# VH-VL binders against q9nrl2r1430to1533, part 44

Target 1, 104 residues: q9nrl2r1430to1533
Amino acid sequence: GGVHELSAFEQLVVELVRHDDSWPFLKLVSKIQVPDYYDIIKKPIALNIIREKVNKCEYKLASEFIDDIELMFSNCFEYNPRNTSEAKAGTRLQAFFHIQAQKL

## First folded at step 19 (VH-VL)

Design ee8
Fold by OpenDDE, look of step 19:
Structure ee8 (fold): chain C 104 residues (1-104), chain A 123 residues (1-123), chain B 107 residues (1-107)
Amino acid sequence: as target 1 above (104 residues)
Amino acid sequence: QVQLQESGPGLVKPSQTLSLTCTVSGYSISSGYYWHWIRQHPGKGLEWIGSIHRSGDTDYNPSLKSLVTISADTSKNQFSLKLSSVTAADTAVYYCARTDYEWGEFRFGMDVWGQGTTVTVSS
Amino acid sequence: DIQMTQSPSSVSASVGDRVTITCKASQSIRTYVAWYQQKPGKAPEPLIYDASSLESGVPSRFSGSGSGTDFTLTISSLQPEDFATYYCQQWYATPYTFGQGTKLEIK
């Protein structure tokens, strides 16, 4: 990968964060607001965590980066019914991600 | 200042299609997060009809008996509501409204409303 | 569908009174609640978004609180212009649903 791949991951994370449907994914789910979330979701992840991993060069392959993003969406759809605001936002953001990921 | 204005026929016959348009001024509909239609039966509470997202995705209230269609025309800065096969039960004041998004925060609420338009379904 | 049970249906109060309106959700909806004020013959006006955030231009005597299933709108000192009907609304899931409304009348 190197510097060019790191830049690509960083740029994609920035684009995801700036997306208007990123609000469910910016930070980890609050235990106060959703007490049972971590009883159900065993591998919690969010865009701020992924961004940190990018900055620390923890992703050696594009597939590893993509896996974490997909995990983030998978967690959302596992916990949230399809008619929820989070699931709707997630659906749109994931579609955006899939388009952008083709450029990696 | 952003303003919303409902327009359309105030009288519709049963079994016909109710058609309304919301004209937005002072703000691009392409910049809004959600655009909504709400109605209020005479002397009753508020009922959400449906919404359209800036992406074009739509959501409708499944409890409505009439077929709901919401669409947007960015060139005119308008979005519209169609209710098919209306009955007297569809007589109401119809409102259009907006939900906006601020970076990092989704504001759960309708922050701007039209003044409403009365639609009567009668033969 | 998520039901929003609003209480009371009506309340009589005097200027200067503290007024509390409650909305109970049929399930947990986090803080995804808005409050509106509607005067006769007028469109609803926004008061609160995200359960506790005050809309721009709304007097500070209005406040919202709650998370999960129980939500409250409070008017700390009722003013003459506050007599109206109030509605809560949930934004957790479609269909977005309103409370039945609370009519605040002059005593």
Scores: ipSAE 0.887, ipTM 0.944, lowest interface PAE 0.4, mean pLDDT 95
Fold by OpenDDE, fold request of step 20:
Structure ee8 (fold): chain C 104 residues (1-104), chain A 123 residues (1-123), chain B 107 residues (1-107)
Amino acid sequence: as target 1 above (104 residues)
Amino acid sequence: QVQLQESGPGLVKPSQTLSLTCTVSGYSISSGYYWHWIRQHPGKGLEWIGSIHRSGDTDYNPSLKSLVTISADTSKNQFSLKLSSVTAADTAVYYCARTDYEWGEFRFGMDVWGQGTTVTVSS
Amino acid sequence: DIQMTQSPSSVSASVGDRVTITCKASQSIRTYVAWYQQKPGKAPEPLIYDASSLESGVPSRFSGSGSGTDFTLTISSLQPEDFATYYCQQWYATPYTFGQGTKLEIK
């Protein structure tokens, strides 16, 4: 069960990363490009971090994994207005995630 | 090689609907990230009209007075533009264009353009 | 909407000159800027994407730079075929607005 769950998390992260709307989420937001980002977002996270946590088996429950993914999206929507390219990408990627997460 | 070609009536009467089609060859529209419509009024600059994402999501320029509708037909490898209730202000050269996506990178720009088609709104 | 202000609106230069065109955004837009070249009666052609990445087939004399609000297109040594109108465009937020254009003319 645990091995299958880990594999499911890994596979889902791979699918998210491969998605064409993953570009805002692959790595942490650059403080150079967005100087005020970390003044607003207090729990930054990205797919590379989540992938690392998966690889280290830090997620014991699916809910923990889902929480981090949702945090990633919530950060995006908190910082980026709806008309931004990041928010648009995030909206689509989140929808994709929600569909895939049903398989967990 | 990827090619885009605009087509449609070159003359439209006021209050009618302007309809254009962009035919894509050498590339599946389902593989593109964004597909765009841009126009250029005679002697003026470029104006973004709207875009359609490969998912079907659309974005339109709210500054346009006409109702904008962009759609895609994957079976024909085309995407289309409709402007309702056009006026003389909609007279322009209309371009379709592509934004592609490379792995891990959104290429911010339009890398392939059609040659453009002139649309004149006149009674 | 995000305003993209190009400067200058027009510029006269000679072959071999270094030419710089600037685009200023009304707000920070990261590096989400593209540059296009348009010759009379022709469709725009891509030059730069993501502020500083050169499009395929574009001569190396073209370069783009900038981040935040200030962006620059540079032609290191102007060639006869470079006389055209140039446009910047932002991709940070819809509507994806263009600069008003810079007409590069022969001195």
Scores: ipSAE 0.902, ipTM 0.956, lowest interface PAE 0.4, mean pLDDT 95
Fold by OpenDDE, fold request of step 20:
Structure ee8 (fold): chain C 104 residues (1-104), chain A 123 residues (1-123), chain B 107 residues (1-107)
Amino acid sequence: as target 1 above (104 residues)
Amino acid sequence: QVQLQESGPGLVKPSQTLSLTCTVSGYSISSGYYWHWIRQHPGKGLEWIGSIHRSGDTDYNPSLKSLVTISADTSKNQFSLKLSSVTAADTAVYYCARTDYEWGEFRFGMDVWGQGTTVTVSS
Amino acid sequence: DIQMTQSPSSVSASVGDRVTITCKASQSIRTYVAWYQQKPGKAPEPLIYDASSLESGVPSRFSGSGSGTDFTLTISSLQPEDFATYYCQQWYATPYTFGQGTKLEIK
């Protein structure tokens, strides 16, 4: 049920945050450091935001939670070229996520 | 406490494969974020050759003419470098190095280096 | 590839001097820069990571600054053991390129 799903989402977010490749995704991209980021990425999201949504029970379906996580990665790959450290970290973290998401 | 040590033949003939091994002590390579190979031509600057992530993902410098292969052996706590079809241009001091991870942050840099090993390509 | 243009190529200074070395990236690389010190016949040693963070055991007279494209390594008061070659390196994208190096010589 909903409680079980909430727990599963929470646990998965914890695992993502603890992953060594989570560093690009822990918080929203700084506009100071990346001035043009928000000109390109129209739906910014990060793990701290997703965690907050989980805590507030804003995800009613697993698909909604997964969509936000995928959006996070999509944003990373949209903005960052494949050879960047962020994209590399994102690729690995996404792979990890896809494995863990099978449990949802 | 963490130490890296390069090993391998100091002399390689042209067209052969250069093989080096970096032995890590005092730290598990499985715990490291990145493991790197760097070289320095005589009297020149530093050149990044490639890296291997703990996941096994590898990245190589495309500017190198030789085919680069980096691998890791967790059972031996080592990672290795292979350069195929070497030429005199591959003569250099070769270093292995580590990039560690601090929780929440990627430490952009190599914090531990080996002492380096000289490799000469000559017939 | 991202080019790291390091300057100057060489600098002569005296003990006690303030020395500044600069690296300019060919594109914005955020703060993803490291600095290393290398003495003749020895392996490079880490000084700075993430543009401004001092590596463990490095004297406080060393400091790094910068973001985007312009980065600096500063030695506030040069000591005899600081005469060496210094390198910057970017970690924004592969290949993780180095600057050409700066040889710090005694005047």
Scores: ipSAE 0.903, ipTM 0.956, lowest interface PAE 0.4, mean pLDDT 95
Fold by ESMFold2, fold request of step 20:
Structure ee8 (fold): chain C 104 residues (1-104), chain A 123 residues (1-123), chain B 107 residues (1-107)
Amino acid sequence: as target 1 above (104 residues)
Amino acid sequence: QVQLQESGPGLVKPSQTLSLTCTVSGYSISSGYYWHWIRQHPGKGLEWIGSIHRSGDTDYNPSLKSLVTISADTSKNQFSLKLSSVTAADTAVYYCARTDYEWGEFRFGMDVWGQGTTVTVSS
Amino acid sequence: DIQMTQSPSSVSASVGDRVTITCKASQSIRTYVAWYQQKPGKAPEPLIYDASSLESGVPSRFSGSGSGTDFTLTISSLQPEDFATYYCQQWYATPYTFGQGTKLEIK
């Protein structure tokens, strides 16, 4: 939507990027390091991609922005078992996101 | 420079609770990413006991989960281990350790260790 | 639990030799491996994190490599102070298990 809403999306993405549990989500998973990732995860997404979409005003509704963020976490939990370091980081960052998303 | 020092009793009787404290100096415990307890039994090598994240989340070795508690006291810059119902198998050198944080980097590993404290479980 | 199997259990080598210690995970763990050196009567000391990243202050003769299930620690030119036991540890999933150790003796 509007300019104010897009500024809120940018602020939220910046806060997610700065969070200490953002390390698994900053960029797309490397196919070299994790060769089977893209065989399992069909809709990959990461914070740098979401931030680009915000900068290009590609989100028409707040729900579309929220859906991309939740997709990012859903991908993490689908690929990574609960006891993994990635899933633990995802759980904490998602909890932080839910608090911040109340502003939208 | 950051220093970790374990403290607690050297001798504990079977069925009692082992209580150890790690005192951190030269670094705020609130700034660490994870704080760990590890033990070394001569016949079994190194064993990860558990960790506490700066958020307060804990992770424990499933083999010890119902017996172990790790907590932090930020006002004293300390974190602690309690291990209940000890047996002779819990005789070991106990270490505390840190995993530090650097934004954007996966850096899981124990970059600073305490000196270690020997605990003997004996009647 | 992820089992980390080190090989060899012990090795004797001469000063100046290249020594390789291996660690095999029971399942793929990406690059989430750390290596430690422990001298008798002392705490373990960090060498490597993330399979290949050298910890600060560690001599450049130490290096790590590998991904997936197979990992190596290499000492390119063995020094007398490298007599120690070496451990790998996986950081992919709890419990964060260690290998059983490799004792390096200077011949």
Scores: ipSAE 0.691, ipTM 0.890, lowest interface PAE 0.8, mean pLDDT 91
Fold by ESMFold2, look of step 19:
Structure ee8 (fold): chain C 104 residues (1-104), chain A 123 residues (1-123), chain B 107 residues (1-107)
Amino acid sequence: as target 1 above (104 residues)
Amino acid sequence: QVQLQESGPGLVKPSQTLSLTCTVSGYSISSGYYWHWIRQHPGKGLEWIGSIHRSGDTDYNPSLKSLVTISADTSKNQFSLKLSSVTAADTAVYYCARTDYEWGEFRFGMDVWGQGTTVTVSS
Amino acid sequence: DIQMTQSPSSVSASVGDRVTITCKASQSIRTYVAWYQQKPGKAPEPLIYDASSLESGVPSRFSGSGSGTDFTLTISSLQPEDFATYYCQQWYATPYTFGQGTKLEIK
């Protein structure tokens, strides 16, 4: 709740999008390029969707916002083996997120 | 423009440590995404040795029997390879290379290479 | 480790010919393939990233395609400067392995 908390969500999402390891997370995974993704990942989410939810004030609590971001990383690690380029980016971006989440 | 230059001894004895340095000019090493070492054995193809990410994370080819260490020195605009306990099998041309980044793009590839330096491991 | 198998190992061609080089991955790697050109005594030079995107300054006669396991580098009209060895490299997972190379020779 509150205006300051919503501004903090927006600022954090902007920082995540600007990070150079954001590339796997900007948009939902393409079914054309990754045909089996949606058979494995049941609750897909990406930064563009999270940012839209922030803009529409769909997060009432910081925990709801954090849960969507952690879901995004959890999906990455569930689908991608740890030695993949996607998982490496996810590991680094998640670490960055944990540092930035102190703004909440 | 951007240039990478390998330097180090061309002859190393078995069991010694091979130490190479890549000097980067015309570009800040801290701006690069990945910095790599690659080698090419005589008459054979290319082998990725390892990489260092700008965050300091390293990845190494597990097929190398020697202990590999890649490090970066941003104050000198250099990154380095150390390969310990070398054998004749480590004789190769060694290249350093960069992966640059375009926001929002999967642009992994080695877009700039050094000229290469020949290292011979022999008694 | 992901193996990258190039075909053919060598090809002889004339200036003006269309040349196709294939790289096959041992598992699906999306589009995470780069292509390089290496002339004798020189370092490799970048051609293609992400299967089909041209690196800066690469002539439009070069093109790449493919997704999953099968990837192709095509030179639509061979020029004298194109006689070289070509390598693919996968970027899906470490170790970032190269193909064995394809030597393109003058006929």
Scores: ipSAE 0.711, ipTM 0.892, lowest interface PAE 0.8, mean pLDDT 91

Design ee8
Fold by ESMFold2, fold request of step 20:
Structure ee8 (fold): chain C 104 residues (1-104), chain A 123 residues (1-123), chain B 107 residues (1-107)
Amino acid sequence: as target 1 above (104 residues)
Amino acid sequence: QVQLQESGPGLVKPSQTLSLTCTVSGYSISSGYYWHWIRQHPGKGLEWIGSIHRSGDTDYNPSLKSLVTISADTSKNQFSLKLSSVTAADTAVYYCARTDYEWGEFRFGMDVWGQGTTVTVSS
Amino acid sequence: DIQMTQSPSSVSASVGDRVTITCKASQSIRTYVAWYQQKPGKAPEPLIYDASSLESGVPSRFSGSGSGTDFTLTISSLQPEDFATYYCQQWYATPYTFGQGTKLEIK
């Protein structure tokens, strides 16, 4: 999309990064620390990768940007049981994302 | 300088509700990440009772879930524990505690504790 | 629930000794472990978070290590003030369970 749309995507990503529940999503999960992660999660993604894709204008449609954010959350819930600290953070950040996306 | 102080009755009758308040000073409760209640039975180890997140979400120990309520009052800078239908098994020292948050440094732990308050459940 | 098993249950050591306390989780919990020191009649005090990160104001003789299921707390040169009971706690999943404690007695 246009320049204004790219600014909105960047602003939304910055708001997600600032959120206190962003800690599981800032960077890709370490293969060294979590060896089986990439056996289970086939399409890994994180906020730093999404932000770089915005910077490189890789999103053609707003739906593509939203799909990457939702993929990030679905990966979290697929790998992590719901009573884990990571899944609890994912639930809260996803709720925040849905509110912010409606405002833009 | 963050300080936590538990308050409430030291003696509670069986079947009654135990009600405790944690007063936070030197720090806004709305700035914390998690606020916890923990207890320690006589001569035994520590048991996590439950927590309240800054969003208002609560998590409770499943062994106590139907009996426990944790709430926060930001206007009083306090959070509270209610434990219903107490028995002698609920006699313990009760602590409140904080989990702090600093962006880029994940602090899984309880970094500030109250002094503890002894609650005895007895007729 | 994730069980946290501490070893040993108690240990006696002399001032200046190196002491190691272990905590084993019943499943992998990454590095989501905290350690606490509790002196008689006092609240627990934080020592370590995230398996190896030293809490502010904690003496450098304390250190933590481990990941997955096996974690250790080490005191490199025991001091008289280190007489206490030590607890680990996991933060991977609710309920956030504690180990049963290790009592350190100084000879």
Scores: ipSAE 0.729, ipTM 0.896, lowest interface PAE 0.7, mean pLDDT 91

